# Designs tried in a protein design chat: VHH binders against Ubiquinone biosynthesis protein COQ4 homolog, mitochondrial (COQ4). Part 13

Target 1, 235 residues: Ubiquinone biosynthesis protein COQ4 homolog, mitochondrial (COQ4), of Homo sapiens (Human) (q9y3a0)
Amino acid sequence: SDGAGPLYSHHLPTSPLQKGLLAAGSAAMALYNPYRHDMVAVLGETTGHRTLKVLRDQMRRDPEGAQILQERPRISTSTLDLGKLQSLPEGSLGREYLRFLDVNRVSPDTRAPTRFVDDEELAYVIQRYREVHDMLHTLLGMPTNILGEIVVKWFEAVQTGLPMCILGAFFGPIRLGAQSLQVLVSELIPWAVQNGRRAPCVLNLYYERRWEQSLRALREELGITAPPMHVQGLA
Short names: E, the ipSAE of ESMFold2; O, the ipSAE of OpenDDE; V2, 0.75 times the mean of E and O plus 0.25 times the DockQ between their complexes.

## First folded at step 3 (VHH; framework vhh_7b2m_4)

Design c04 (from b03 with G98D; at its last look DockQ between E and O 0.02; V2 from the best seeds 0.00; counts 0 for: pae E 11.1 > 2, placed apart)
Fold by OpenDDE, look of step 3:
Structure c04 (fold): chain B 235 residues (1-235), chain A 120 residues (1-120)
Amino acid sequence: as target 1 above (235 residues)
Amino acid sequence: EVQLVESGGGLVQAGGSLRLSCAASGFTFSDYAVGWYRQAPGKQRVVVASIYSGGSTKYSNSVKGRFTISRDNAKNTVYLQMNSLKPEDTAVYYCAADLDTYFLGSEDYWGQGTQVTVSS
C-alpha cells in the first residue's frame, strides 16, 4: 500500500490481509449478533468491492444514477429539511419517510461512514446504499422489526447482489419462531424477491428530488406491490 | 449498454498473422480482466489468453509463444496479436470481460465474436 493518504473522508487504508481479517472478524460477529450494524457495515465494505463496481457501472448507465454519482446527494439530518418534509402532504414520499423515522425512532445519522473501501466513488455507492436503506423500508412498507429487516435485506440482496445483504437475508431467519418463519418463507421472501427483480435499481432513484411525489405513485412506477396482508398484522 | 465488439478477424494462410481488437463500452474497462476465447466448430469454447486489470497475462498452452494479448485502457480496447497461425486456430474468437482478477471461465460480458479462418 503506497503511503497514499486517505482517498476520502473517514477512509482507513488497509492492506489485503487486514481487509481479510476484518472481513472474517466482522462476519463472525455479525453472525453472532446480527444487530451489530457496525459489523455488517465492515463486512459490506471489505467484501463488496466487486459488487460495488458492478453497481457503480449500473448507475453510470442510468441517467438518474449517473446524476446521483455526479452530484453525490446525501441523506442525513444535515441535508434533510425536516420542516419541509413535515409540511408535505400525507402519502408523499417525504412525509411517509419522516413518519417512518418517527415511528421507528430511527435517524438518518445512524448510518456509519464508509471506511474500508479503497475507491472514493465506490465508497459513495456503498454509503448511498446505506442511506437509502430506510427509504427502502418506506417504499416497501416494512417495519424495522426482525421480519421487516429480513424482507428489506432480501429485496436489497436481489437488487444489489451485495454479499452482506445476501448473508443477512439468509441468516436473519435463524432467530424467528416457526410461525414467523413459515410466513417469511411462504409469503414474504417470495414477495421481496419478486419485487426486487421487478423494480429497477433503487440506487438509481434520486429520492431527494421526489419528496413531493406520492408514495403510491412511486411504488407504481417501480412496480412495487403491496406487501402480503399477514405482514401488516405482525407489525 | 455494455458492449464488446470484436474486429480484425478474417481469412489468413497458415503461418500468417492477424490482430484482433475488442472495443469495450458501457463499463469501467480498466477494472476488468479481459480475455480472448475461441470456439471451433463442434468444440467447446476455450480460453486463449487473458489479461488482468493489473496487466498480468495468461495463455493457453496451444497459443503460448505465438499469441500476445494486450490492452489499452485509454481506448477501452483489448488486442490479440496472433502470429504463426495454424489451421487448428480456426475458430470464432470472442472477447470477454470479468471483474474477477482470478477468473478463467465466469465472464460477465461477452462479445459477439469474430471469425478467424486459417487455410492450409
Scores: ipSAE 0.161, ipTM 0.613, lowest interface PAE 2.0, mean pLDDT 89
Fold by ESMFold2, look of step 3:
Structure c04 (fold): chain B 235 residues (1-235), chain A 120 residues (1-120)
Amino acid sequence: as target 1 above (235 residues)
Amino acid sequence: EVQLVESGGGLVQAGGSLRLSCAASGFTFSDYAVGWYRQAPGKQRVVVASIYSGGSTKYSNSVKGRFTISRDNAKNTVYLQMNSLKPEDTAVYYCAADLDTYFLGSEDYWGQGTQVTVSS
């Protein structure tokens, strides 16, 4: 809580008053301009502490999650061999993850680094969540358009309870057109909520050991069903 | 009042098998993940296997392929089938439900566990 020295790379130690000001300011900025992803990240880091503790403790109770907390794997441009992933069979987790990155024109490194979490283990948990978010698009078959992101946020809100996921799930639909909103409410939210309750927490999956695994087989293992429709044509 | 009661431990020779049971009451068993944990002498308690409400299972690397977790929601019971036992599997085995974080710190929720001893 105090301005102690850095606990990890990029850490910015902050006092409780500074965290309160950052939380208030980032919330205001994210409501004003929801595309300020840096402000959404600040909001998540300054308001999610209790939820991060719950997630960390859940990971400790899961055999795969406990191993992830111990080994601290990363999903980033510096840790991935993209050429090797591209050589994998079509339909594998790794190959479909690359297809997602290419189709949506994103990279593993597009997320802000963790700065304002004053516990090293919890900082890893929120960092892992950010890296896993793009993997969720692959697992759920969701694009990065507005509708697809909202669907993923509903799944994440059910699984994590993170305040930033709940806010995105609740307020994101405000900017949808009537057709997309109707589909979201009638089909996509029920699907996302059901799958979020049914599947193990996706933070407890060691993706780095499963690149070669069939995506279809992985979805069956997790109990994730096919989405009720293609979202790309609706956004 | 949440209760989890472990049974089925004992002394077994290396290479042998045991089946542990965990009877649960005081919560909606089918809605929660349940796990088996063990504490070897002088070590911290660690997770061994988990089974989720959707039926998927996960195992620690040290027991994968040898142990099988299963659940019977009608009987509110979780099982751990332990095959090809090794001396390093010797521990007190506990079951726990993933209700919230206070459960792991309460002696009332862990009971005494069941001792498994694997002789060489």
Scores: ipSAE 0.000, ipTM 0.446, lowest interface PAE 11.1, mean pLDDT 80
ESMFold2 (binder alone), look of step 3: mean pLDDT 81; pTM 0.823

Design c05 (from b03 with S60A N61D; at its last look DockQ between E and O 0.61; V2 from the best seeds 0.00; counts 0 for: pae E 6.0 > 2)
Fold by ESMFold2, look of step 3:
Structure c05 (fold): chain B 235 residues (1-235), chain A 120 residues (1-120)
Amino acid sequence: as target 1 above (235 residues)
Amino acid sequence: EVQLVESGGGLVQAGGSLRLSCAASGFTFSDYAVGWYRQAPGKQRVVVASIYSGGSTKYADSVKGRFTISRDNAKNTVYLQMNSLKPEDTAVYYCAAGLDTYFLGSEDYWGQGTQVTVSS
């Protein structure tokens, strides 16, 4: 499994044994420190091959998803026109995404490039998933705190089946207090699962063509309902 | 045995309408997304419309506003209403079904196709 060299610009070819060790090490580190996003990325890249194929194949079956696979858009500081996003009406997808970035003090560039996926198309799929993750916080109205992230992970697990999302959804609640856990299991998980099943796969949305769309209209188009309660964030 | 059977194709003049049907047997549609594809002579097969198990729909830009996909789960059937037809819509139209559940592997089931010819 040496490969014939890099398959894309950041690719690090690895053997199946090396992938197993990376998966085990990154899983252990992510459990001990879930804010090690680099370890979560390594885990997703080393454990998700079958699921990435399924996600890629379903993208090919959707007209918007097929276009995304062909055109390979990116959501990054170098591709976003932040001035244009700032000028959009309040409540538009682009304006609310910018608000999410600002309120949570995150950047689209905080996501590491894909390194350990041995297929360039699947490497794009997982890279796109990482960029879309911030859109999910905006779409679902969820902050980046522990409770909000777990809710997003349940939605993602239903939509993507990625092992890292399933593990985060199942084991993330261990860190919650009893009151938050009760709200999570009685209200937020059922909501996240129902909306994840109802909505089209969010990888099949060409967000770069939709910045001007009202967030309310987009949620209605996707069948995403209001959360049963407000989950407070950092701001 | 699993079958998808397309029907409703034919010859129509430009500006006319046709309704295609895709009926499933050997399984129920409940968890399936269904897409309509077309293949013009000498070209690759491309998806033009999709409908998910929850009823959400998606369209290629070339057919938006002219085509409408719908489903009737009680009849195990998906429809493609094609209005304002143009000669460039001439193709063999196929329906295909795959599971909405993205983490499970799925077989895409394909119909045999139905010819749509739009004359000017």
Scores: ipSAE 0.138, ipTM 0.641, lowest interface PAE 6.0, mean pLDDT 82
Fold by OpenDDE, look of step 3:
Parts: structure tokens; C-alpha cells; sequence
Structure c05 (fold): chain B 235 residues (1-235), chain A 120 residues (1-120)
């Protein structure tokens, strides 16, 4: 086993057996406690290799996605100019994203670094997915409550096919009351699926170059409709 | 059997126009994103334009404002209108399908390509 050093920052080389154990353990934990984002991350990294390859290839075939893969932009506190975002007009992507972060008390740095993907480019793809997640909340107008998270996961699952998204989408509803579940199944899931199928892959958006763009205009560009009104009332 | 068949390529003078067509069969065309790619001699294949199932379009910077991608789902056909052609646009152009969602799994399909030559 030639001691190949880490392929990227935070990379932890693992054997197939170790990956299998990590996958099994993380899956069990994620099922037990779906709020264990770290376990969901591990599961995604250890099981998503094939899907990530497909996703990468898709990105390579998108003009904007290809550029993203080449330039490898990051969304973090260190890369974001928060002062700039704050100065942007109301309704802009940047301003609305900042508002989202503030209202939901979320930091761009809350996302765990990629560790268990044995390909540097694929590691970036999954990292990009993680970093774009909060942007998707902003884009879709979804809160960070259980219902909002489930809707975003359905959208992501449709968009990316990532196993962790699929898992989150299917198991998330287990904790919902009957009324919320009804709304989820009758309105929100269909909305998420429809929009997810219609819209270009959201990983192929260079968000860092679109801060000034109106959120409304971006939604129109992507063919994303306004979320159903019931999302705010069922929180 | 899945098929993508390109047509409309040829020799054109600089500043001229061409319209490429790609006829698709053997799959649900309307559910797929489709795109045009080109490969010049000695270079890698690169995406030129893409159109998603929802109708959204994207273009490479090199062709923005000159090329227009469109689709007719009723005819299972994607088009590339190429205006103001330049010698640098000389390449084999390929049609592809499969840039859409992965929820149900999708395969990428490619045509055989059509030669576009732009003379000075």
C-alpha cells in the first residue's frame, strides 16, 4: 500500500474496508439522528463516488460549470466580502443570502471539509455542493426548519442524485406531524421535484459572480417558481 | 436504440452563418438537457451551448452573442444557429444529451459529429 500522501487539504486516505465501515456507521447514525450533519457528510463522501463522477461530468459539459471546475471558487467567511454583500440592494442574491445567514444564524463555515473522497476534483464537487446548500435555501426561499430542509433535499436529490440527498429527502418526513406531512406530499414535494427537473443544475451557477443579480431575475432565469405559501405557516 | 444525428455542417466564409440540427431518437428527448460541443484539431472537446429541459440556455464566452441554441421537443431536435462565424470556430461539432437531473439516473448520449469549416 504505497503511502500516497493526501490528495488535497483534509484528505484522509482510507482503504475500501475502512470506507465500507465508515459508510455503514455513518448511515446508522444518520438514521438514528438525521441532525448529525457530520454523519450525513461522511455517508455522502463514502457512498457518492459514482454519483460524483457523473455530476462532475455534467459540470464539465455546462459552460458555467466547466468554468467553476477550473477556477474552483469557494464560499466561506474568508472568501466572502460581507461588507460588499451588505451594501448590495435589497432583493439581490448577495443581500438575500446575507439576510438568510443572519436570520437563520448560519455561517458559511459550518460546512465540514471533505475528507474521504479519493479524487481531488470530486472532492471539490462535493465541497461545492455543501457550500451551495445555503445558497439553495436562499434561492428556493426555504427556511432551515425541518420542512424547509426536506424540501431543499428533495430539490437537491433531483438535481444531483446524491445518495445523501435522497436519504435526507425520504427519511426527513418521519418526524413531521400529519398536517405537515400532508402539505409536504401534496404541495411541497411536487414543487421541489418539478422545479428541480426544470432548472439547470444549481451547482453550475457561479454564485460569486452573481451577487448583484436580482434574486427574482435569477429565479426567472432558472425557471424556478415561487414556493408555495404554506411553507411559512407550517414552521 | 438511442441515436443523435447531426446535420448542417459545411464550409463557410468568415462572417457567414450556419445552422446545425441534431435529431434525437430512442429516448424521451424533452426530459433531457441537450448541448452542442466542438472539438478542433489537437484540442479538447468543449461545450459551446446548452439548453435545459426547462428552456434555460447557456453559452461559452467565445460564442456569446453569435450562437443561439434552441430545441423543438415535438420534433426531438436541437438547433444551433451560428452567426458571424470565425476561423476559430472551425471544429467538429457534436450534439449531446444528458445534462439534466440524476434523480432517476440518466445516460449521456452523443452524436457522431458534423464538420464545420470557416475559411478566412
Amino acid sequence: as target 1 above (235 residues)
Amino acid sequence: EVQLVESGGGLVQAGGSLRLSCAASGFTFSDYAVGWYRQAPGKQRVVVASIYSGGSTKYADSVKGRFTISRDNAKNTVYLQMNSLKPEDTAVYYCAAGLDTYFLGSEDYWGQGTQVTVSS
Scores: ipSAE 0.602, ipTM 0.837, lowest interface PAE 0.8, mean pLDDT 89
ESMFold2 (binder alone), look of step 3: mean pLDDT 83; pTM 0.840

Design c07 (from b03 with G105D; at its last look DockQ between E and O 0.66; V2 from the best seeds 0.00; counts 0 for: pae E 6.7 > 2)
Fold by ESMFold2, look of step 3:
Structure c07 (fold): chain B 235 residues (1-235), chain A 120 residues (1-120)
Amino acid sequence: as target 1 above (235 residues)
Amino acid sequence: EVQLVESGGGLVQAGGSLRLSCAASGFTFSDYAVGWYRQAPGKQRVVVASIYSGGSTKYSNSVKGRFTISRDNAKNTVYLQMNSLKPEDTAVYYCAAGLDTYFLDSEDYWGQGTQVTVSS
């Protein structure tokens, strides 16, 4: 819908023209500064409606995905028991997620709220995707440097088809040096694409019920293989 | 010609077991996620078990611990072992396959369905 009034607590109704302008501006800004995650969020919300519908529909076909859509879990500092996660064994999903947050000096709350999606259920889907994104770094063993983010974007593009992920995957490499670009094209993209095709959609995982699960066991369950090389040494 | 054929349905007493098979022709399961669905009379069709191309499996809470999904890519077949059957498991069971990692190919292939009836 176009400008039909608030449909959820942070909703900003926009006309089709306003959406077009937001999409163009956010795409340009995200290409200029890929660390503008707020602009990537605007791009996803203004360009992704059909893709979000497809993602929602495929979540309904998966037993875990259907439960996630019904129960609407959130990953945020207000919903996480960080002390409980800290008490988990080393190598568990919860402990490795906390390590990722600490090493990269981020929190689960750094993501912008969903504002420009004109359907409440689809707004949850893109919000869930943003919350899961940092989990993907943990699952794939990818750092948050430029090369690692591009590899994650290739995986996400294959898994989700979101226009913002496709644009990030294809245009993100503009900032890479020759060595990193060569490794990306010859080794990392094939690995990311193969794992993205093979693994179940990562939106169909109820992470909040899996904190105690060994990260190794979870990767094996998903069919996610070790990266062909250690990416942090290249950045 | 792409075809999925379910077999193994029938009448069984509560507490019994059945093994459903889903055989593909015209394509291979190796790149596909495959799910078993059921539809009871007057109810919507729901997914009960899924197995992905990488081998991972998922189950609904209503069948977890009782049903096991597996695949044999050499025989191009997916199975559903149904143990400890209850009258509420009575439904038409469908096999479906799709490339669930690509948004552009969202259309699934479906079998014709096989009836499972669990009596007390």
Scores: ipSAE 0.041, ipTM 0.543, lowest interface PAE 6.7, mean pLDDT 82
Fold by OpenDDE, look of step 3:
Structure c07 (fold): chain B 235 residues (1-235), chain A 120 residues (1-120)
Amino acid sequence: as target 1 above (235 residues)
Amino acid sequence: EVQLVESGGGLVQAGGSLRLSCAASGFTFSDYAVGWYRQAPGKQRVVVASIYSGGSTKYSNSVKGRFTISRDNAKNTVYLQMNSLKPEDTAVYYCAAGLDTYFLDSEDYWGQGTQVTVSS
């Protein structure tokens, strides 16, 4: 059986049975420990094929999304000019993104490579999703605490329909106190849903060409409103 | 039944203008992103312009500055104002809805298309 070689870098060919086992195992682990980002990633890759296909098709229908699919930009430490970003004016997308990375002590390279998607283009789509995640934190003004993460997941779920986002959005609140939960349900989730519905798909933004753009201007362009004030106080 | 019906196509001279309309029915139009696509003979269908439910617009590079997409939710209609038309703009133009978020399980809807011919 001439084992079909990898379709892309880091691709691990798997049988349907193997994928099923990976999906089940990763789901169980993600439920047990939602901070296992690696398991969430595996779950997304093994269960998201249909959703990813739809998402790809959506990107193809967006002029900017189509360009992104064609040119395959990446967000990593190897692709980012951090010096350039640092030199950008305060309030610019690039400067604010850099600030986000520094303040939250996160790196663009923390995202796991795609492994279990048996389509090169779809693999890119999910990779793009992962790489854009921190950009969404920046765009939405959400911290990396539990509340911020949940809000971003709700936004992503609305935007992409990815099962992993949906699961994250629903199970995230389980660890919240009563007050936080109330704020989440009454203000933050509605905000995330509303903005997620109104805004263009954030995967269809060519961020790499927008570093100089004012974050405010970008939010305005997308119709994204300022987050509720309570989010800043709960951080 | 979901329907998208394009109108406004025709023959126009280079440098001329056309306004396309697409009337939608059978779904909650305001919740959908809508767009215009075109397909020239022997070429693939490509997106020309899109407008999201929030009002944000996007254009292909080939039509930027010449075409304007707009929508009237009260009329369930999307428009494409095409100015400074070029022979290269000759194509069948299609209206589509479905570039929206996945939260509402949106399906893609397509019109039958309208012919736009730009003569040199």
Scores: ipSAE 0.537, ipTM 0.817, lowest interface PAE 0.9, mean pLDDT 89
ESMFold2 (binder alone), look of step 3: mean pLDDT 84; pTM 0.842

Design c08 (from b03 with F103W; at its last look DockQ between E and O 0.80; V2 from the best seeds 0.00; counts 0 for: pae E 9.2 > 2)
Fold by OpenDDE, look of step 3:
Structure c08 (fold): chain B 235 residues (1-235), chain A 120 residues (1-120)
Amino acid sequence: as target 1 above (235 residues)
Amino acid sequence: EVQLVESGGGLVQAGGSLRLSCAASGFTFSDYAVGWYRQAPGKQRVVVASIYSGGSTKYSNSVKGRFTISRDNAKNTVYLQMNSLKPEDTAVYYCAAGLDTYWLGSEDYWGQGTQVTVSS
């Protein structure tokens, strides 16, 4: 059995059975501990094949998305010019993204590499999704607290249909208090859904070429409204 | 039956203009993103312009400032106004429609294409 070598860096070839086991195991773990980002990642990679194809096809339909698929930009500490971002005006995408990273103490390198997708292009799509996640926080003005994460997941679920996003969106609220849950259901989820439906696919944005763009202008371009004021008060 | 029918192609001199039309039938046109693609001889089909159901437009770098995509939902028609045409724009142009909702694994609908030839 001429063991087909890895299709891309970090690719781990797996049998259908292995993938099934990984999916089941990661699902169980993600349900048990939703903060296990690694398990969520595994679940996404093992269950998201069909959805990823759809996303890829969607990207191919968009001139900017098509360009992204062709050029395959990456968002990482190695690819970002942090000095440049720091020098950008306040309110710019780049400056606000940097602020987000600093305030929330997150790194672009926090995202796990793709391993279990048996298509190189689809592997990139899911990697792009992961790398754009923090950008979505920036774009939506959502913190990295529980509520903020849930809102972003709802947005992502609407945008991508990825099972992991859907699961995250549904199970996230389980740990919320009554008041937070009320706000989430009455205001934040509707906001996320509405904006998610209205906005073009956020994977089709070449963020790396938009650092200088005003965040406000970008939101306007995408039809994304300001987040409800209650999100800032509950953080 | 889903149909996309392109029209408006032809021979034009460099610097000239053409307007392509694509008439859609057999589906709810207003719910779809629509786009124009082109395929030159020996090259891959590439998207040149897209318009989403919400009206947002995007263009490839090669056609920005020269081409304009628009849609008339009442007529189930998408248009591509092509100005300042160049020989490099010579290709078969295709109209396509896809659902804006990404997770509804919708198949893209394609037209048969229309030939655009730009002579130097």
Scores: ipSAE 0.576, ipTM 0.839, lowest interface PAE 0.8, mean pLDDT 90
Fold by ESMFold2, look of step 3:
Structure c08 (fold): chain B 235 residues (1-235), chain A 120 residues (1-120)
Amino acid sequence: as target 1 above (235 residues)
Amino acid sequence: EVQLVESGGGLVQAGGSLRLSCAASGFTFSDYAVGWYRQAPGKQRVVVASIYSGGSTKYSNSVKGRFTISRDNAKNTVYLQMNSLKPEDTAVYYCAAGLDTYWLGSEDYWGQGTQVTVSS
């Protein structure tokens, strides 16, 4: 057993054997039911240590990313000024993010806290990644239905290399009907991969300081193109 | 032999300029993101400027507008033009390179550093 004790407020210390069992169980459950987001979170926390170190080190090399690691901003209901976001011009990042939350009936607070990462800084990195995930939906123009999530997972797999993203990208399509699968493979995956390669590391963007920025201008800055079709009606 | 060699450091008066160079050998430099870091006495090394393989650049707030990072892939060299130098810029400056692609997992390469001292 590890006797390290909690390293941050939600930490659950685990031994390497316990992490192996959690990883195997969560992987099986997440492949069986991809909407078990709690199991996807457990998988990411128990299998991604090396990749999280690579992501953390890339953030350290980028001045904006280093600032994020130092200041530890959070994207949550308690840190967002929803009134200010609503007051922003139509088409701004903040206004479109708020619209994404409303249209998809999601909240920034629906992301589970990190529990099984045994390094406080890496725990922040995976927590930040989870919060940024909804920002990726806004940037990519993807809804939270199963097809939209798979497309975002392909982008994330290219961007991060996290095992949970790779598994979700490759095995998430198992639940799709033939029409959605064909569109995914022929149109959406190539688009997601191309944008994932073109865009800079999305963890190095300080979104909380860019709410006023035009979403169109931000997409052009990042090299993110319009999706080849609207996904909301396909799932 | 993999090597990064910094040059161009020295003593300058406040308000002056220096140009640091980081020359790489033994690897394909064009695929790398390169960062300039500095470490003042008794402090941690911090990144001040970065340039990605595609040419995009980022700067810390303390140097933005005064420092310019640039890349010459043909010469396998990255530069840091430091203008309007202040005594606060006094530090050992390091060059480091890491692959832009996360999945290759390569270690960063580091130079040995070059001293920059800015007098009043």
Scores: ipSAE 0.011, ipTM 0.560, lowest interface PAE 9.2, mean pLDDT 81
ESMFold2 (binder alone), look of step 3: mean pLDDT 83; pTM 0.838

